VH-VL binders against ADP-ribosylation factor GTPase-activating protein AGD1 (AGD1). Designs and how they scored, part 19

Target 1, 225 residues: ADP-ribosylation factor GTPase-activating protein AGD1 (AGD1), of Arabidopsis thaliana (Mouse-ear cress) (q9fit8r1to225)
Amino acid sequence: MHFAKLDDSPMFRQQMQSMEESAELLRLRCLRFYKGCRKYTEGLGEGYDADIGFVNALESFGGGHNDPVCVAFGGPVMTKFTIALREIGTYKEVLRSQVEHMLSDRLLQFVNGDVHEVKEARKRFDKATITYDQAREKYLSLRKSTRLDVAATIEEDLHSARTTFEQARFHLVSALSNAESKKRFEFLEAVSGTMDAHLRFFKQGYELLHQMEPFINQVLAYAHQ
Short names: E, the ipSAE of ESMFold2; O, the ipSAE of ESMFold2 at other seeds; V2, 0.75 times the mean of E and O plus 0.25 times the DockQ between their complexes.

## First folded at step 8 (VH-VL; framework fv_bepranemab)

Design g1 (from c1 with heavy chain G27F I29L; at its last look DockQ between E and O 0.78; V2 from the best seeds 0.00; counts 0 for: pae O 2.4 > 2)
Fold by ESMFold2 at other seeds, look of step 8:
Structure g1 (fold): chain C 225 residues (1-225), chain A 119 residues (1-119), chain B 112 residues (1-112)
Amino acid sequence: as target 1 above (225 residues)
Amino acid sequence: EVQLQESGPGLVKPSETLSLTCTVSGFSLSDYYIHWIRQPPGKGLEWMGTIYTSGSTNYNTAVQSRVTISVDTSKNQFSLKLSSVTAADTAVYYCARHYYDSSGAFDIWGQGTMVTVSS
Amino acid sequence: DIVMTQTPLSLSVTPGQPASISCRSSQSLLYSSGKTYLEWYLQKPGQSPQLLIYKVSNRFSGVPDRFSGSGSGTDFTLKISRVEAEDVGVYYCMQYIELPYTFGQGTKLEIK
């Protein structure tokens, strides 16, 4: 969108207001999505903690090097299993971190940063609009009998107010364009990256266990003698 | 050269969704807002909504719960959908353009398409 | 909503005679830019509306110079200096300063 052609008009302001309303509706959906993501990542973290607890219990069941219970239940085998299970737990923590960074943080930035910036730019634009309208009213009220120094001051105030108004208008358009760009592209990227993170998580888990498969089969065959 | 042409079914049953298309040519979609206006037979004109160059919309409050205006840039087409129609929605439907600049006017209207909502 | 009130609602004119149509808005149509967002349209029998006058007094391209618009604030007038047979139809004023955009009731112009 090239802003050089954007003149102030009722329709321009109605377009901006429409874009602001769209951004606010999306903010509400992003906040709900963020809360769902937070629950999900909290669940992954709790799941990791549970994984460690399970592995610790398995290690404890196997006992130490010189423990008769350890010897009776195949202590070296239990150690190999617990090492693999800890590594799988690590993959889950990586997934949690990736979802937080790729999706949760981006959703929160939109809610707290990008839409907030639009709202602040709107406030500045509204204030600048009032000042500009007042300066224009004073200028249009000038009479030929008005003192020259008073008229010059009114003209200077008008030019200053106009400059501030156009600056605020440009900043509001820029904030809205930034938010528009992010909702078109960044959320698609974030969701797609989250799906890729899940793919990698399951692939890593599968590859680890698949490489252990000969050992698992050997142990099962021995146990069934 | 500049053309706006409305199209869609001429007959729609009550409670269904009215779907219309405005096909445009001869001007850049990025420079114009598109409006939908309707006119019941023998009655005056009613603005229904506007789609802006950004793709965002504003609707007449009277119909905003039922109306959706959209654009398909690849086809140079704008769409109007009006859900849950009744006999009161029987009208000629027009699309019209307005240059986004403050100097612009509602300068070109389509020919209109008649939609009858049967009981 | 801004109410647009046209008078008269019907007008019968002998060809060659002048015609005048009034449009009054319930609120000012003057914007802070100094522009006034009032348009006039003619809808000929069986046709879509066509633009005659925009921003109160600006004649649209191809519109004969016998059409003129005037007014300010809330009171606007469309004048036809010499009515011709092709001028038959319904005339509408329209505001687009504030949502929802609204039209007058229409003024039907007939030839005697």
Scores: ipSAE 0.483, ipTM 0.809, lowest interface PAE 2.4, mean pLDDT 87
Fold by ESMFold2, look of step 8:
Structure g1 (fold): chain C 225 residues (1-225), chain A 119 residues (1-119), chain B 112 residues (1-112)
Amino acid sequence: as target 1 above (225 residues)
Amino acid sequence: EVQLQESGPGLVKPSETLSLTCTVSGFSLSDYYIHWIRQPPGKGLEWMGTIYTSGSTNYNTAVQSRVTISVDTSKNQFSLKLSSVTAADTAVYYCARHYYDSSGAFDIWGQGTMVTVSS
Amino acid sequence: DIVMTQTPLSLSVTPGQPASISCRSSQSLLYSSGKTYLEWYLQKPGQSPQLLIYKVSNRFSGVPDRFSGSGSGTDFTLKISRVEAEDVGVYYCMQYIELPYTFGQGTKLEIK
């Protein structure tokens, strides 16, 4: 990006402001998306808790290994079902954690971290700009009659203000470049990773239940007696 | 050889969307901002908007609600879309470049393309 | 919006004679860097605008030295020391210090 090589100019500042406005619009969209993700992950967590509760209730209903109620409902095969259901609940908790880590946390980092840094860098740049403008006005107001030590102080203040201005400008450019990178690349990766997490969840669930198919048939055979 | 070439439909019906392209060659897209300027027949020039090297845009407030400028870097093409057109949008449309830094100028303009808004 | 006002709007000149076009902005075009964001263009009949002068007084590559620009703040002047037949067209000034960028109304130069 040639952005880091730019001199200060009206177009440079207009470009920066345009990028800041774009980042703010994206922040609002990320907030809405984050709230949707939060509702989703909370739902998965509640679902996990419910899964564990359901399995515990089923185990209690069937009693322990060799319990007459357990035997009456297909015996050790029902134990295989409760183990499988518990594992599916574990897969759901893994999915919840993956969505939180890969997407929800990244959305929040953008909103609270990256865009916040842009806003703080803008404030520092505006302050440094005012200080530099004031130092330049003092320098340009110097007269031939101005005391040498006063003139030297004004010139030193000008050089210091210029240095601070250029540092603040670079920091703002850096913050905008970081936010721009998030817009172009990181969210695509996060969303794609979230989709892959869902693929793995359903694939693991299917494979586990597919392995249970012979035992499902055994229980159905008991029910037909 | 630096070249900017506008192209578009020539005739657009009222209330529809005007779509133009500016095909560029002979310079790096990362070095230049691209602007769209229009000129109604027999009248002066009006800046419509700018797309920056970052891909962000600024538009003239007079057309801001109707205009979109975009870039396709794989095709070296810039696009202008203007929605809900009326006869007042009849003009020659130009694209022009400006070097990205403070030393730059609006140094090269395209040939222009005439767009007439009529039923 | 910064209003750019050109005078005269039409100018008829005998070949070889000088010409002068004024451009006044409603606000200063001087930026904090010390640069002034004012350009001059010539639009020859049937052509697109072409850059003559950028940042008040800098001639663009290939522009004859009979063209010169001057001015500061809000008042700017384009001068042609010896008008030639090829100079016929409409001259525009433009500011690009603030959005929206704006042009003067144009000055049509004709040969007598």
Scores: ipSAE 0.505, ipTM 0.826, lowest interface PAE 2.3, mean pLDDT 87
ESMFold2 (binder alone), look of step 8: mean pLDDT 91; pTM 0.930

Design g2 (from c1 with heavy chain I34W; at its last look DockQ between E and O 0.58; V2 from the best seeds 0.00; counts 0 for: pae O 4.3 > 2)
Fold by ESMFold2 at other seeds, look of step 8:
Structure g2 (fold): chain C 225 residues (1-225), chain A 119 residues (1-119), chain B 112 residues (1-112)
Amino acid sequence: as target 1 above (225 residues)
Amino acid sequence: EVQLQESGPGLVKPSETLSLTCTVSGGSISDYYWHWIRQPPGKGLEWMGTIYTSGSTNYNTAVQSRVTISVDTSKNQFSLKLSSVTAADTAVYYCARHYYDSSGAFDIWGQGTMVTVSS
Amino acid sequence: DIVMTQTPLSLSVTPGQPASISCRSSQSLLYSSGKTYLEWYLQKPGQSPQLLIYKVSNRFSGVPDRFSGSGSGTDFTLKISRVEAEDVGVYYCMQYIELPYTFGQGTKLEIK
């Protein structure tokens, strides 16, 4: 746990304020990172669209020509090339999706979810604090002449307000502790997963072209005749 | 039982960084809140900052742009760095423990270490 | 910042006589819990400060009952019913309800 004790005091609330400020500063960093990640995944998507355009142009070039090289090798050669290039494009779309899920979505969850929960927990805590303060003032204003049923109601209200206050305090502590945990571990994991996704993307592309290497070399050798 | 001991250089040149360490013995640094307080020669006390168990900090606004407080739980120590020092930073520097609401603000203090800022 | 103003700044007392030190804050030190976060410290000659009184009137462990604290809101008083030789030093009031934590200027108590 990030707190030495959970008792309410000025120091406890000053610690909460400090943690809230730290969470907000990290939110700003995450928002900037998210925008960069978003732009990167948009670029991958545009790259996929360009891959499809290139493949379509290659298919169009390879069809219907009436010269010996195109007739002898155009159709089968172009088909193998366009199939391979389309598969490489799908690997790029997988990479885009993986980066989005592993990093971009997690950054957005922190910005819009985890920090938002801290702010909502703070609002609930502040409201419960006001209610508790008011109930305490009513209790302290009781006189010996106060009717016993009225005094009992005021005492019950004080107990209820204290319970709600303590629950709201616990919820704020929990929200702050969750945000602090994200600082220490979760983003490192997300970035590392993104790097692994890139490794797999390049490995798949290499293995696809590696299986085609004998064919590529054969066609190149023939074309130099 | 719990004792605090300040350590660091006693002389620092103007514009350099003052660096002090407080070593906690007889207790765990993670159980309490820890502070730096300074006292210029013959003058009063000035709270410089607090580090909480979470690792977050609060600093006196008068020094906030120049001060950093950090903790090393493996060494049971916390430290003060004050950058861009001037003669006005000459003081005895105390580390102190806060036992929050129960017994007061600063129930245990180190012995203090004199730091002189001089050319 | 909350300014803590002590009076007097210096006090010479015949042993066995009472002493009184005033501390005034620029804002209320009353917290929402009903507690007031005003403390008194004694710094004996050549020593670090030591806690005397917490939350206005509570004596810290080992502090003699001749020390008493009182006050509310913005006005606080430390009283020593009979000053002894061991009481010499500088007395500080301090608030920690709001950052930055601030001390009074100090009141030097001497025996004459």
Scores: ipSAE 0.287, ipTM 0.692, lowest interface PAE 4.3, mean pLDDT 86
Fold by ESMFold2, look of step 8:
Structure g2 (fold): chain C 225 residues (1-225), chain A 119 residues (1-119), chain B 112 residues (1-112)
Amino acid sequence: as target 1 above (225 residues)
Amino acid sequence: EVQLQESGPGLVKPSETLSLTCTVSGGSISDYYWHWIRQPPGKGLEWMGTIYTSGSTNYNTAVQSRVTISVDTSKNQFSLKLSSVTAADTAVYYCARHYYDSSGAFDIWGQGTMVTVSS
Amino acid sequence: DIVMTQTPLSLSVTPGQPASISCRSSQSLLYSSGKTYLEWYLQKPGQSPQLLIYKVSNRFSGVPDRFSGSGSGTDFTLKISRVEAEDVGVYYCMQYIELPYTFGQGTKLEIK
C-alpha cells in the first residue's frame, strides 16, 4: 500500500528516509495547528462561562423589581430570552468538545505518539543494522581451519542478527505506514468533521433565534408604545 | 504493455517554470517508482528525481532547490516542475519507470520531449 | 556523488568482431545484500535509452546473448561477442546504489 516492494534495497531505504523526513515536517505543522486548536477551544470554554454570567446578570436585572422596566423584563418575556441564551451557550460547549475530540486530540497523538514511534523504530533499525554488519564480517572471516564449535557459534550469531535486523526493518515499515495513513486519510476526516461541527453550531443557533423572531418583534412593538 | 508519454510546452522563457506531465497507460501508477531524467543536446543523461508510491520524493542535489515532482493517481500521471530555468536547462526530458522487484531496473522510458529555454 | 567513467568514449568495430566497453565507479557499488547495482543501457540513434544488463551481469528480457556484463567492486565491463549493425548507438553504464543516481559519459559504437 505504501511501499512498492518490501525487499531491502537502496531504493527501499531511500524511500524510508524520504517518508521519515516528510513525517517530521508534518509533525511541526501539526504541533502549530494543535496549539491553535487548544487556544481556540479554551476560548470557547471561556465564552461559555461568559454566556452564563451574562444570562445571570440579565435575570438579576429583570427579577424581583416592581418598576415598569423590571416588570416588562422580569416576567415571561425575560424567561424565554434567558432560556434561549442558555441554550446557545450549551451549543458553544458542544462545539468546544467536538473540536477537542475530533481534531485537537488527534493532532497531539500524531505529534507525541506516531512520529515518536517512527523515531524509536529508526533507532532500533540502525542498531540492528550495525550488529548484522558485524556478524557478517565475522562470518566472512571464517577459515576452513576454524574449530567447528567456534564456527557454529558465529553462524548462529549471524542467523540471530539477521532475524533481529529483519524484525526491526519491518517494524520501521509498520511505523511509517501508520504515520502515512494518518497523513492521507485521518487528518482529512478530522478537519471535515470539525467543519461539520461548526456547520451544526451555526445552524442550531440560527434555528433557535429564527423561532424567536416573532417574539422579538412583539417585544419591540410593545417597547415602542 | 505499459507506456509512458511526456507532454508539455517545448519552449520556456528564462526565469519561468518548466512544467511537464508524464501520462501512464496500460498499468497503475501506484505500483511503481517514477523518475525524471534529462539529456542536454549532445550530452549524457542526468537523473533529476524520483517520486515513490507514497508520494514522497528524492531529488538530485544539483536541482533540488528548483524541482518539484508530484503525482495524480486519479489521472494516472506524474509531473515535473522546474523553476527559474536558464539556457542550461535546455534538454530532452524523459520520464521512466523503475520495476520494483529485487531485480529492479529502469525498464520503461517515455519517448522524451525536447524543452528549449530561450527568450 | 559517485562518478562513473567509461572508456573508450568512441569505438569503431568491423561487423562480426567483438567489442568491449569499460566502466569504472568512484566508489564500490556493492550493497549490504551482496548485490551490485550497476546497469548498462543502449541509446540507439533518435531513440530513448533501453536496458541491456542489470546488476552487473543479468541480461534483460529480449536482449541477445551476444551481450554480456562482468565486473565487481568498481570495475565493470560490457562485451559484445559479435557486433551487428543493429548494435549502433551510445552505451551508458549507470549506478543506483546511492543518490544522486549517475550515468557514465557514454560510449558511441559505430560500424566500420
Scores: ipSAE 0.338, ipTM 0.730, lowest interface PAE 4.0, mean pLDDT 86
ESMFold2 (binder alone), look of step 8: mean pLDDT 89; pTM 0.922

Design g3 (from c1 with heavy chain T53Y; at its last look DockQ between E and O 0.37; V2 from the best seeds 0.00; counts 0 for: pae E 4.7 > 2)
Fold by ESMFold2 at other seeds, look of step 8:
Structure g3 (fold): chain C 225 residues (1-225), chain A 119 residues (1-119), chain B 112 residues (1-112)
Amino acid sequence: as target 1 above (225 residues)
Amino acid sequence: EVQLQESGPGLVKPSETLSLTCTVSGGSISDYYIHWIRQPPGKGLEWMGTIYYSGSTNYNTAVQSRVTISVDTSKNQFSLKLSSVTAADTAVYYCARHYYDSSGAFDIWGQGTMVTVSS
Amino acid sequence: DIVMTQTPLSLSVTPGQPASISCRSSQSLLYSSGKTYLEWYLQKPGQSPQLLIYKVSNRFSGVPDRFSGSGSGTDFTLKISRVEAEDVGVYYCMQYIELPYTFGQGTKLEIK
């Protein structure tokens, strides 16, 4: 990598500004997406609570040893159904947690972390640019008659301002590069992982209930005698 | 060594989208800023926009609502799309490279491709 | 937008004689680094534009010594000390200090 490609120039600064604008537009989209994800995960959590309430009601309805359904099979049917329904609720909680981890947390990190770092780096770059411009103007105005201690101070200020400017410039480039890489790759992976989480959720639910099918059929056949 | 070649349909109907490709040979495509510049017949040059090595873009405000510049790194190609074209968009379209500030703004140009907008 | 104004828009020159083209920008092209972002391009008949002079006075690689650029702030000049037949074409000045990048109207150079 050749250092001339990192030289400060109008085109280089215009590229940085373009990347900043892109990051800000993406931040706004991420914030809207996060709000949708939060509502979705809140709904899953409320759904889990409702699942538990349903199972508790089913257990309470079946209270007592002489339930007609339990008597037919020695009492195990109610327990088997309530265990299965609780497990389905557990799968829903796993899905909620996966969506939160894969999407919601990543969206917040981008909005509150990555873009925040870009904004802070821009502020420091702007300040360093003004200081450097002012220091250079003072240096260029030096006369041969300028007192040596004044000239030395102006030269020291110029070197300090230049160093700070270059540090701020490279930090801004670094923050922008980090934000850009997340734009291209990380969110696609997160959305794809969320779809995979939904696939596993439905697969687990289907497999669990499919195992119950022969038992359900046996109970129905017995009940029709 | 590095060469740019524009390509695309020479004739486009009004209201349709003009689509051009700039193919880079003799170097890594990710290291350059690529600009699109057009020239109506017998007229001067108009800068249309730039795509940077990051993939981000800046467009001339005169056309920014209609123009999209993109890159396909797997094909070493840049693309220009200009929507809702009119006769005023009839021009030779150039792609041009910016490499180093010390080498000037546009050190390499393609040969240009003529696009006529006519019904 | 920065307006770039060239004069003359056309000139006809006897081979071996000098030529001069002026370019005026509506705003200073001086950047905070001390560099001035003014360029000259030549478009020969039937060809793409080619870079001639960058940052006011620097000849691009392969450009003959008879081409020189000068100026500062908003006023710039391209000079050809001894015009040759190969110099025929349209000359454009351009600024790239701020978006959108803009060209002058062009100056057509012809041989008498």
Scores: ipSAE 0.541, ipTM 0.839, lowest interface PAE 2.3, mean pLDDT 87
Fold by ESMFold2, look of step 8:
Structure g3 (fold): chain C 225 residues (1-225), chain A 119 residues (1-119), chain B 112 residues (1-112)
Amino acid sequence: as target 1 above (225 residues)
Amino acid sequence: EVQLQESGPGLVKPSETLSLTCTVSGGSISDYYIHWIRQPPGKGLEWMGTIYYSGSTNYNTAVQSRVTISVDTSKNQFSLKLSSVTAADTAVYYCARHYYDSSGAFDIWGQGTMVTVSS
Amino acid sequence: DIVMTQTPLSLSVTPGQPASISCRSSQSLLYSSGKTYLEWYLQKPGQSPQLLIYKVSNRFSGVPDRFSGSGSGTDFTLKISRVEAEDVGVYYCMQYIELPYTFGQGTKLEIK
């Protein structure tokens, strides 16, 4: 979104206000999305913990000499199964970390960082506007009878206030432009990256379990006896 | 040189949607606002709303619930839609350019298009 | 909304004589930048409005020297030093300091 000629004008300030309102609406939606993402990644972490617990229980169940359960499970083949289940658990933890980094962290940065910067830049702009208005009024009150050193100070204050005002305006425009860029591009990339992370997770899981298929068949053949 | 031309139906039934197009020729629409202004026959001018070429809009509160202004940058065209029209919406509709670094607001106007809402 | 009030609403002038149109706003049109957001437009018979004077006193490109604008705050004046036949039409003042932009009722200028 480009501002028309960045000069300070009523239309420019209306355009800035409209962008600020849009950024706030997006912040609220990002907060809701972030909460959903946090619950999802917490669930993945709890699921990983549960996976490890399940595998530990399975390993313990299959132990011991003269163990009819161990014989029924095929002994060394069961070890391959528990190793595979641990690997699937690690894939889940990688997925959890990827979703957190690609999506949750970006959503939180927008809410706490980017929109916060917009609000801070607005405050600085408002303050600089008041200071500049006051400096202009003092300058416009100058008369030919004004002492030279007083007039020079007022002119210096006006120049300084103008510079600060223009810097604050530029900073606010930059903060708004950054938020608009996130709206247009970064969230599409983040969601797509999250989907790709899920694709990789399921591909790795499939490939690992596909390698286990001969051993699954061995155990099933045992069960027929 | 930049020129604006409005087009659309001359007659619209009450309660229907009025749809107009403003086509920009002779230049790029970048950095411009396009405004819609209407004038009932024999009466004064009413500003309806504006759109920046990037799609940002502002509307007159009097018509805000019924008006939609949009842009198609690939065609250099702006559109006005006004829903639930009545006889009070009978007017000449203008589009006008606002280029803030130029000498003033509404420096270029279209020819206008008459829209009659028949009861 | 800012109300723009023009006086007179109709003006009949002998060619070569001056004309003066007043415009009063319900609020100041002075912006914090020091600029005043008041424009004058002329709508000739059968034509679209055209910009005459921007920001109170600046003539738009191609506007003759006989047109001048003045005023500040809430009170503004458009003057035509010597009215010509081509000046016939309706004159509007407009504010664009805040949305919605609003126009005066118009002043119809006729030749006597």
Scores: ipSAE 0.237, ipTM 0.662, lowest interface PAE 4.7, mean pLDDT 86
ESMFold2 (binder alone), look of step 8: mean pLDDT 91; pTM 0.934

